# Designs tried in a protein design chat: VH-VL binders against o27280. Part 113

Target 1, 266 residues: o27280
Amino acid sequence: MDSMNVPEVLEIKRIVEESESVKTFIFSWDFRREVRPGQFVMVWDFRDEKPMSVSLIDPVRSEIGISIRRVGEFTDRVHGLSEGDLLGIRGPYGRGFELMGRDILLVGGGIGMAPLAALADEATARGMRVDALVAARTADELLFLDRLEAAGVNISTCTDDGSCGFKGFAHERLLTLEENHDMAAVCGPEPMMFQVMRILDERDVPAQLSLERYMKCAVGICGQCCLDDTGFRVCAEGPVFWSQELSRVREFGRYRRDPAGRRVPW
Below, E stands for the ipSAE of ESMFold2; O stands for the ipSAE of OpenDDE; V2 stands for 0.75 times the mean of E and O plus 0.25 times the DockQ between their complexes.

## First folded at step 3 (VH-VL)

Design p13 (framework fv_bamlanivimab; at its last look DockQ between E and O 0.65; V2 from the best seeds 0.00; counts 0 for: pae E 7.5 > 2)
Fold by OpenDDE, look of step 4:
Structure p13 (fold): chain C 266 residues (1-266), chain A 117 residues (1-117), chain B 107 residues (1-107)
Amino acid sequence: as target 1 above (266 residues)
Amino acid sequence: QVQLVQSGAEVKKPGSSVKVSCKASGGTFSSYTISWVRQAPGQGLEWMGRIFPILGTTNYAQKFQGRVTITADKSTSTAYMELSSLRSEDTAVYYCARDKGYYFDYWGQGTAVTVSS
Amino acid sequence: DIQMTQSPSSLSASVGDRVTITCRASQGISNYLSWYQQKPGKAPKLLIYDASSLQSGVPSRFSGSGSGTDFTLTITSLQPEDFATYYCQQYDSYPFTFGQGTKVEIK
């Protein structure tokens, strides 16, 4: 679908406040254009453009949701918008999650829960048993709990400060869970994902992980999101990767590239 | 624990093809990447290629490009290696192995393939 | 392709001896190096991965060290069951390649 490279100006149909720092923007969507959990879109506010994960896929209501965390100038502008305002959306792009088996484990940290929430909906709709480990710094930053619960997801929470659920990090909580799953999907801070991946690997649980990198073109031509030393483009070969693929990515969990191409440690 | 069981020995004529199977048990087959490694008599080890069964994606050593086909059946937890246009130099023991992290922690027992006129 | 060169090709040792085998890569491979033990008529057995990580179930007398291009497998005190051929393998880039092997024989 070559037409997906052209941004469409869409009206914000609805805004859901997920937390103090996260809003979900709802748009009408023509589902003749397929979108999968784990894929992302480029959001254009007519000044700048940023990649954002799709957090809601609702073919029944013909809607998609894009969850955005307020972290900088672009997101500040977007968070200032109201229902009825316009945004440019192009995509979807990238490789999404693949569901397999009957039991799936979701491990998400912060805004990383966005694509996983969409995946949870699909998994539950397919009749899969879904366990979700939802992590955040504090209780107030835990995302999509009510939504996940309503979908029938078995939720386990952990927070850095212990304000909700397990006190500690996601990988620490995971170590306390002995049950294996047919597959896992992981998204969150890269150090978290790195540790979680190692545990899942030791347990022989197939795992998919969604990476975040600076993206410019989203179509695999500019190279800004290339991973050392594999040459993987997060926008093209990802953002969802299998653990076996990431095991080849030396920078994974260690550093990333900033917009200037400089190495920035995690 | 993980176990890989390969098909039996094969005797083939030059120009023919051979297909070796590797059935995995224990663990989750889908979590594996399966590599094929051969060893000629009295020689070292030679990596041929690998498959990620979940995606069906493969990578072959250039030496075998066009002659080797690696496949996997997730439903039976079995990987296959087919080598065509066999030559006498292809006489070897062929191993399947799980290449967890690209090193091989579990191996099949090996399949002897003899190519002779 | 990355060439892996082992030294020596063969060595004779006695039970209780300290044995050292080296492997050199034709280019830098970071720590993407594994060691295997193979006995006649058997499949190779993984000993060390990531240059220095001991595979579960492998005796602690085995150890690996090195990074970049030079790697070493050490057997602190050779046991009767350790007489075999040892191989190094790189997995830095395709195709994966092995050293030519080092045969450890009884003196």
Scores: ipSAE 0.028, ipTM 0.593, lowest interface PAE 5.6, mean pLDDT 92
Fold by ESMFold2-Fast, scan of step 3:
Structure p13 (fold): chain C 266 residues (1-266), chain A 117 residues (1-117), chain B 107 residues (1-107)
Amino acid sequence: as target 1 above (266 residues)
Amino acid sequence: QVQLVQSGAEVKKPGSSVKVSCKASGGTFSSYTISWVRQAPGQGLEWMGRIFPILGTTNYAQKFQGRVTITADKSTSTAYMELSSLRSEDTAVYYCARDKGYYFDYWGQGTAVTVSS
Amino acid sequence: DIQMTQSPSSLSASVGDRVTITCRASQGISNYLSWYQQKPGKAPKLLIYDASSLQSGVPSRFSGSGSGTDFTLTITSLQPEDFATYYCQQYDSYPFTFGQGTKVEIK
């Protein structure tokens, strides 16, 4: 759609403070333009444009929400905005999550809970049983716990410092949880997602993983990216990929790119 | 308990084509790649290509590019491999296998294809 | 294409022996290597994946090791049912490629 490539200037209807570093910006949305969990939008502050996952999809209120973590100049400016201020929104873009079966596991780290919160809403609305493992460095960085609880989600938490729930990493907590799920969805730091993917693969649980770094590929002419430039070539529309697609990507969970484009271990 | 059940043996003439089916049961068909691997009599294993049914994406070994077509029907949980322009060296047992990320953990029983005149 | 070379191409062994099969990749493949056992007239059976992970249901006498280019499959205390052909396979890059096979025969 041409309309998806032109920013709409939308008024910030409501702002929810999720934590000291994360806010959810809520906009009125015309649902004749379908939005699915796992998709993202380009947020334009009239100076710069950045991809952001959709964290709330509410057709009853005709609203979408976009959760933004404060990490740099752009996000600092956006966090300084108030209800009634304007932002440009393009999209949605990218491949959303697919729901299968009756029992789903969500594993989210930090801001990675944003697209998973939207997915939890859809899964519960479909009558699925939803288990969520919410991981963060500290208790203050755990996101959407009240929203997930209100939706009827079965919540487990873990923090690196032990300030809430299990003390340790998401994959360590996952080893102590029930193994029987029809599918899983995972979003967070790549090293966490890599470890979680391996455990789920051993349990025969098909998993979908959301890779933030591939969001911009979905706004190109073809909408597809080569996942691995070091020889093992998988071309697919991001940011959501099945574990099957990621198993052969040499960079996944092992390397990131610095600003100069060099491989750096996580 | 994933089971892959393949179609029966085929005898084909040079220049014809063959289409082998692989029906999956037990497990989520669309979530895993199905690969096709062949083995000529007394020879080793040779990977031909794969399909990821949920996306319809395919990858083929260069040697078979242009001759092999792999498809999937999600409604019947069945993958297909069609090989055209058959030659005597295509005589082999053809296996489908579930590609569980990066290894083949469940294999079909194999389909013997004999190309002779 | 990545070439996989197995050594030896065949070996003769007795029940109770320790058997070692090696597999060498023509370029680095990290740990993206699996081992299969094939008996005459049957489909291959997965033994080891990710170079060292034992497939569920496979006896503990089978083990795998290695990373990068050099890999080893070890069978401790060979049993009568272990006489078969063994294949390594890399899944680091398309096309997936197999070693030529190692036939383990009764001495």
Scores: ipSAE 0.040, ipTM 0.576, lowest interface PAE 7.6, mean pLDDT 85
Fold by ESMFold2, look of step 4:
Structure p13 (fold): chain C 266 residues (1-266), chain A 117 residues (1-117), chain B 107 residues (1-107)
Amino acid sequence: as target 1 above (266 residues)
Amino acid sequence: QVQLVQSGAEVKKPGSSVKVSCKASGGTFSSYTISWVRQAPGQGLEWMGRIFPILGTTNYAQKFQGRVTITADKSTSTAYMELSSLRSEDTAVYYCARDKGYYFDYWGQGTAVTVSS
Amino acid sequence: DIQMTQSPSSLSASVGDRVTITCRASQGISNYLSWYQQKPGKAPKLLIYDASSLQSGVPSRFSGSGSGTDFTLTITSLQPEDFATYYCQQYDSYPFTFGQGTKVEIK
């Protein structure tokens, strides 16, 4: 039996309020269970279990951080917890990001910046030049700006309402940015990722995109996280995919699935 | 500027094999699919198969299954297509092409393969 | 395999003419269709992808339309360099298949 398949009950060591709706929960972590940016963990509150991206990977302090946006019943309960309270963690699972080249572009929307913040830390530690386009609906929802700046990341921002940086969508801001990156990593709302992917494909910039799909087992058995047309399971073959893997996926950017598996518009 | 440069023309006997190379430059080789398409004299285009070099995954047209092997060497940015058990109807120009969303935006110059005794 | 049938197989036209080529798929392929131009002794050149999207560097006199099973390539003001053979290609499912070609010749 693999110990990563059974939740380990961990004490919340620290809570960082990233915004009104996003908190980062920090745990002590034994890095014999290696964690890579773009992988996810299953967070168990003793009632329900949900996938969450790792946003902080600190082997020196033996800590991981998991950023959670309050969006529903489960996340409301978790946001109500305090330092010292317990959560179950199993994982990590999935394929993480691969770094290549010297210059990387990060494009993150909302909570999608969480795995990209972890990737930024790794990229800067390797001596890469990192540009980040951080997108949100409004300025108060721009995540990790101080952390990215402290890491030496060159930040561009956009907000739907124009309250910070470029007024508009991430893909519109991207059109004004330098085109000479060796790779890109993208995570955020699927419509944003689709539009960003199209621009990066036109520029011949290799892109890795982190997809969120509904997951139940996290090890690829139940089939809930499958993509149309490919048979890829987000929890097993992803959540990080190359843009070329996604170009045949008809549902990507076109519609989403509710928890019952029905197609619904974005 | 993306360029695909293929190996030179070949004359082969029936029953033998041919291996055509396709060297890419001016782009990120590992992030794109390379497809192989052939054209017999006076005929249309026929897709043979593809490879996605990062994962090494391939797809072959059923007509060529068992006779075609497509490989890639990421370190040299080169894709290869090997066709075995050659027949006279395999006489064709063989193209490699870069896949951009499952259509082919850059093509090699073609490699003429003639199968005759 | 999805069969792609082009019409006509050949046509004659003059510089300045409007030319229309059709392509029919044996089953629905959504908009996963591309068009190529090929001149003798040369590799094909991509014109249109996703049924109607114009490839970079292709003149705006080329346009594509259609979805499902019926697709059209239109050249609105034929130029001397447009005399060639044109192919459609589906990429809805493997194997990717081409139409038999439409040769556009000078009158």
Scores: ipSAE 0.037, ipTM 0.585, lowest interface PAE 7.5, mean pLDDT 86
ESMFold2 (binder alone), look of step 4: mean pLDDT 92; pTM 0.943

Design p14 (framework fv_bamlanivimab)
Fold by ESMFold2-Fast, scan of step 3:
Structure p14 (fold): chain C 266 residues (1-266), chain A 117 residues (1-117), chain B 107 residues (1-107)
Amino acid sequence: as target 1 above (266 residues)
Amino acid sequence: QVQLVQSGAEVKKPGSSVKVSCKASGGTFSSYTISWVRQAPGQGLEWMGRIIPILGTTNYAQKFQGRVTITADKSTSTAYMELSSLRSEDTAVYYCARDYGYYFDYWGQGTAVTVSS
Amino acid sequence: DIQMTQSPSSLSASVGDRVTITCRASQGISNYLSWYQQKPGKAPKLLIYDASSLQSGVPSRFSGSGSGTDFTLTITSLQPEDFATYYCQQYDSYPFTFGQGTKVEIK
């Protein structure tokens, strides 16, 4: 159904510095090519191509935003760019979040708030009630609080060090919140997502979780992975998965893979 | 608060097809994973296949591959199992069940399918 | 395919008896095993999942144990409503497979 993909070279229209380590790059976008919260694009700096989640979807202004955390050589180069510079963008790809019911919960950790910020915008535009639990190590690493507030989201924060909101982890804060939701969307470090999923399972709240490591690539970069440890199951198309699919994956929340493919504890 | 309600009993001729429905209620249908399990009279349980409606993925037991088709209609919160080229040995009670991490925590009441000439 | 073998195929017991049913997998399945109870004319009911976890609402006289290839379902102090057929199921690999069932009937 889609034409053969090729990166479209786009001008950086605006850069928003979200924190010392995170910037959002904003581009004009033709919305004849639909993009949904939870989907990703391939960002090409004319040397390397990496998958990045879409963090802003604004059809009124005809803009998308891509939030990038500085973690290595590629992201260091991209962070060095200015308004007017060019990047290649290909996509969108992957399965986005599905909105269900009327009352939803978002649980985000660190950069995981990026795709959830886009989801919050869509949910509030549809007239849904949105509660967001925003988690980070410190207050300075909490992302998108102003955007969420402007959208009418009910915000709870927690930080490991107690510098903003509840002192502790996202799942500890969630245990003190006794509110019913029709669904939840979760994105952040896998150990956080695993603990949150367990609590939501106990409350019979269906959850969608975004696994960054399973971003599907269109051209031989960071390929899709099978979630099934037995190797006999059909791989689910990510990066967004329902909690029931993840409950049987032995590695979820316990191990990750390093660049060499070795199991490494979180 | 999960309930699965299946369609009524059917009598079919050899060579025909049967389509059994399973209507889910309680929560959001798209969050369900549904498996189909059959049981011939006086025999044990046999898994046929599953569907994950949110992902559009299906898995079938090799024995039924090519004869079974499992589908879901989100607008009616209903899953379907269609079995073609029916034989007398397909006479069984067919169950749908909620697949909650690959074990089946809630079951439909069953649909008796009799294949006779 | 993973074969699930139950033992015994049937047993006769009296109310108050301790009943033990075993299930053996033809290869290792870790703890990915569930137990179901089925009464005549009714759908199966989940009793135990992940080899040893009791489903909510199931009486504590039911318990499961085992890992790898050998699994056991135990019913302490059998009650009149426990006369039924019991099935184990592995969910380690497709296709999911069930044991042939163990019928627990009145002595």
Scores: ipSAE 0.005, ipTM 0.428, lowest interface PAE 13.0, mean pLDDT 82

Design p15 (framework fv_bamlanivimab)
Fold by ESMFold2-Fast, scan of step 3:
Structure p15 (fold): chain C 266 residues (1-266), chain A 117 residues (1-117), chain B 107 residues (1-107)
Amino acid sequence: as target 1 above (266 residues)
Amino acid sequence: QVQLVQSGAEVKKPGSSVKVSCKASGGTFSSYTISWVRQAPGQGLEWMGRIIPILGTTNYAQKFQGRVTITADKSTSTAYMELSSLRSEDTAVYYCARDLGYYFDYWGQGTAVTVSS
Amino acid sequence: DIQMTQSPSSLSASVGDRVTITCRASQGISNYLSWYQQKPGKAPKLLIYDASSLQSGVPSRFSGSGSGTDFTLTITSLQPEDFATYYCQQYDSYPFTFGQGTKVEIK
């Protein structure tokens, strides 16, 4: 809403190095402004502004955390910052995850574990049983394992190269896991999410999936929001969608959009 | 409790094709990967390929690429392995197996395929 | 292709014996190795996966060890039902490959 649109300049209280390419930036936060897992904030370095998922929500310490992967000039600059430096934070924005039932499966790929780590904290605090499948290309890209373990989460890992846990892709590992979940939450590369969604749909497990491209749509990059003819309607409802909403979208998991809105294969 | 039941023995002529079925019972078939492994008389085990039925995704051993087709019919909980251009060296027992992250925990009983002139 | 070599190809043992079978991969496969037991005219049965994990329902006298290229299956206190052929399998890369088998025969 309106009050959330004014950037607040916040001091970086703590930085956690999650991996060689990922850092979590922790800020003091006034929880009269509600933040839920799956929501994002706009991070402003006083030159450029980019959407980032909230990865830590800690009302007890009055802190939020934002996990950022180094992928370009903006994120390179932010990674160069130190504790005590300032960033502008605006938000939160978007539709967050909803929790239901007693047992939840989290399936995260790479930086997609960031919003799922916040969700794991909320689910365990509610007394849910949490199983997490953490996937990455290599062992050094697996994120939040220590934090998930500390929260009491049952962890399975897989890496494309076999350097940790199951050798293979998230959906291949999922086929070996128990089918007894009341819901699932999925975040990661779109092709991974598509394969995982299909397996969960066949198991009749309702799933919520978080799509990074819809965070950009919410702030005015219209070309990346087009899924078939749904246009602005789909953009307004993201970044978290139920699997039933995505199962009929022809482009999900098969194509991405370039900045001009053109279809590009994954 | 998962059972894999395969079709019966076949005798085929060189150059023909054979299609072996593998029917799963227990209600979890669509969630698993199915691999096909053969064993020639007095020889060891040879992996041919696999399918993830829910996705239709297949992987084949290079030796069989172009001759083998693995399919699945979710409505009947049945996987199929079709091998074309049969040769005498294709005489073997063909097994289907449930593939749980590439190790095989439940196996079908096997289908003997004899290729003779 | 990754070549799997078992040693010995056959052995004779008595009930109560400790039996050791080795499996060597032509390249590193981490712990992506399984062991199977096959009796004449029957399908193989999974014993061990991920080099050392015992399959549910398999007696504790079976154990696996190793990583990289060298792996071992051990049967402590051999029982009459353990006389069979044993196969290792790698699942590090396609195509999945098996060892040639080790036949365990009664003395």
Scores: ipSAE 0.007, ipTM 0.462, lowest interface PAE 11.8, mean pLDDT 84

Design p17 (framework fv_bamlanivimab)
Fold by ESMFold2-Fast, scan of step 3:
Structure p17 (fold): chain C 266 residues (1-266), chain A 117 residues (1-117), chain B 107 residues (1-107)
Amino acid sequence: as target 1 above (266 residues)
Amino acid sequence: QVQLVQSGAEVKKPGSSVKVSCKASGGTFSSYTISWVRQAPGQGLEWMGRIIPILGTTNYAQKFQGRVTITADKSTSTAYMELSSLRSEDTAVYYCARDKYYYFDYWGQGTAVTVSS
Amino acid sequence: DIQMTQSPSSLSASVGDRVTITCRASQGISNYLSWYQQKPGKAPKLLIYDASSLQSGVPSRFSGSGSGTDFTLTITSLQPEDFATYYCQQYDSYPFTFGQGTKVEIK
């Protein structure tokens, strides 16, 4: 057993309001416990524990950041906390993104920009050219634009309602962007990721996709790494998967399963 | 432009092993999934197994499980298929192919393996 | 294992003919079916994937249709280079399986 399986009680050092519904909680971190973009931590409010992606990795300041969208009782309680309050942090867990080549495309939807913001920092620090397509339902839900610009990232935006940038969906915007990248990283709603993956595969761009719903599999809560009951056995530590691992999982981007195991379209 | 180039023909004795190579060029090898498919003389195609090189993850057809080993060397962009305990029935042309969504969009030229005494 | 059965096993045709080849799966495979062309002494070449999607670089005279258990490959206006053996493949479940092949011969 190592120390990452035991929660550390950490003080909230700083809170950044990213939007009306998203906050980034910043903690001092001992980088003897390595953290990579795409990994997550378990956040414990002394009642419930939930997985959250790491959105800031700053070894110079010895800080990590965790961006949390307000969507339910746990996140409502955490959003009510102030600087100086305590949270339990366990981890990091899961497979992080792997960087290769000289240029990378990031495609993020909503809160999916959180792990991609951390990846953008690492890629730019390595001297890679970084292009980011930032998608959201409305302009108010576009995240990390100032941070990405400060890092030297080439930014394209799109909103479903046309309130900022291209009016339309991420995959529609992607069709108008340059085709040549050594790799891509994608995080957002599954239907968006599925459409983006198909375009990138047609362009022969290897992609890594982050599936938040599989974070629990990485910590051993789910004993199997099978994404679909088709007889395919692709065992991989989530939440980050290569597009080749996901390309024939029928469930990915097309349907989900209810508690009875029945297929429900997205 | 994706190309898969396989090693040359082999003649083997029953009970021995054969190791066929498949060198990939064009595109990014780490993004490839490689499948192996064989074809006995005058017969159809038979899938043997696959590998995702970046992960080392393999899947084998049950018929070959225990006899086939598929590996990859990322530094040389080369996948390998080793088949042990060879029988006359293993005489075939062995193909590697790029496995894109479990269909095969680019194929190697094939390696003839003859098992005889 | 899912058994794939092609019909016919062979056919004779002339340049300009419309050729249809069928493939039947022993159980439902949705649209997870591809078609390949193979010439003697050569590796197979992908023609169609996801039952009806034409592979880039393949002539538009090739088309695929079907879903579930019954699938068809159609070649409109057969050309001299189309005389070959054609195989269907299912990728619904492991192990991936191929049909026995359909040989298209000159009449």
Scores: ipSAE 0.006, ipTM 0.496, lowest interface PAE 9.6, mean pLDDT 85

Design p18 (framework fv_bamlanivimab)
Fold by ESMFold2-Fast, scan of step 3:
Structure p18 (fold): chain C 266 residues (1-266), chain A 117 residues (1-117), chain B 107 residues (1-107)
Amino acid sequence: as target 1 above (266 residues)
Amino acid sequence: QVQLVQSGAEVKKPGSSVKVSCKASGGTFSSYTISWVRQAPGQGLEWMGRIIPILGTTNYAQKFQGRVTITADKSTSTAYMELSSLRSEDTAVYYCARDKWYYFDYWGQGTAVTVSS
Amino acid sequence: DIQMTQSPSSLSASVGDRVTITCRASQGISNYLSWYQQKPGKAPKLLIYDASSLQSGVPSRFSGSGSGTDFTLTITSLQPEDFATYYCQQYDSYPFTFGQGTKVEIK
C-alpha cells in the first residue's frame, strides 16, 4: 500500500547474522515508498511494535534491511524467527540524513552503525569520500566492517578493551584523526555522540546525529516529541538532528529524566 | 581560523531601519550559529538574537521581538541583522559573534550605529 | 530575565597582584556561564566558558570557578595587558544576559 500508516505483512527473505547479538532482517520492498538513510520503520511481531532503523536500502534488488540488537522480550522473539516467517512493517518514518560536500565522516557506536551503513552506501554511490570510525566495547561488537570495506569506505576502529584497533572511546580515537570533512554523521550511545559532537564543532564540521529515543516523534507519539531548550518547549521531528539543533537541548549528553521528571546523570 | 567582518558605521534617522552585515571566513559557515549583541555608549552588553544558518532557525530576545530580523545567506557566508523603528536608545555598537553552545568564541569588529535627528 | 550582578564594579590593582571578580545570578544557572575581556574600542574576547573551561589561546593566569548562582574569575599575577573590562554571561535561559561589567585599572 501507498499509505505509510498501514502496516504491511512481509516475509523475511534473508537473515544476516552480524554478531552474536545483532541480526539484519531483509525484506522485499516496494520503492514507491521512498526510503532514505537515517529513517526508521515500525516492526510489528503481532504482539508489540518497535521502531528500528533501516540499515540496508537496495532499490536494484528491491530490498530493505533492518538490523536488530537482542536486548529485551520483543527483540528476543524477533531473533527467534527464521527465513519465511512474517513481520509487519510500517513506514518509513522520520527525518533522514542529508548528504553535503565531497568528504564525509561517519562515527558509529555499536548498533548505531546500522543507519550509518545505509548512509555509507548512498554516499559512496554518489562518489563521495567516506571515512568511518567504528566503535564498540569489544572486537566482536564491531558491526558492518566487511560491508563498509566492500563499499570503499576508509575504516578506523576502536574498542573500549583494545581488542581491535585503538584502545579507548570513539571521541579519544577521533582526536588522533586530523582530517578535514565537509560533514559528519554520528549514531551511537548519547554520551559518545555528545563528546564526538563537541570535537566536530571545535573543528567546524557540521554534524548530524541520530537519536533513537526521538523516533516516536516522527509517528506522532507525544512522549518523545518535546525538545526543551533555554526556556522553550520545541516540537521537532527526529531521529536525525543537526548538531546546532542539539546544542539547544540542555539534556543531550549531560543528563536524562527519571520517571518523576528529575535530572539524572548518564 | 575564524574571522567575522562587519559592514561599516551608519547614521540613521529616528523611525528608519538599519541592516548590518557579518561575513564569515575560515571554517565552515554552515556549521556556525551567529548571535547579535549590542553595546550602547558606556554601557554593558545586550544579547539581541541568534540564527542557525543551516536550519534557518532564529531566536530573539523578547525586548526586540517585532523590531529585529536576523537572516543568513549561505552562498555568501553572510549573516544580517535588521533593526526597524529606530529610536535614539538604539545608538550602539552592534556585534555579530559565533555562538558556540550559547557562549561567543569569536566576535566581529563591531558596527557603530548612531540614531540622531 | 536572569539578572547578573558583578562585584566589584571597578578595581585598581598593581602588576603581579591576584585579582578576583565575582558574578552572581538571580537564579540557578548550573555551570552555564562564560567570561569575556573587553579592551577599550575593541570587541569582547572569550576567556572562560562552562564556568571553568579556559578558551584556547588564553593565558593560564586566568581561571574560573563556581556553579549554581555564585561564580568567580581569577587573574593570578596581573599583567599590563590585562587592563580591561570583564563581563560574565549566563546561557541557562533566554534571553542570554550579561553582568554590568568590572573595570580593572592597572596602577
Scores: ipSAE 0.006, ipTM 0.502, lowest interface PAE 11.4, mean pLDDT 84

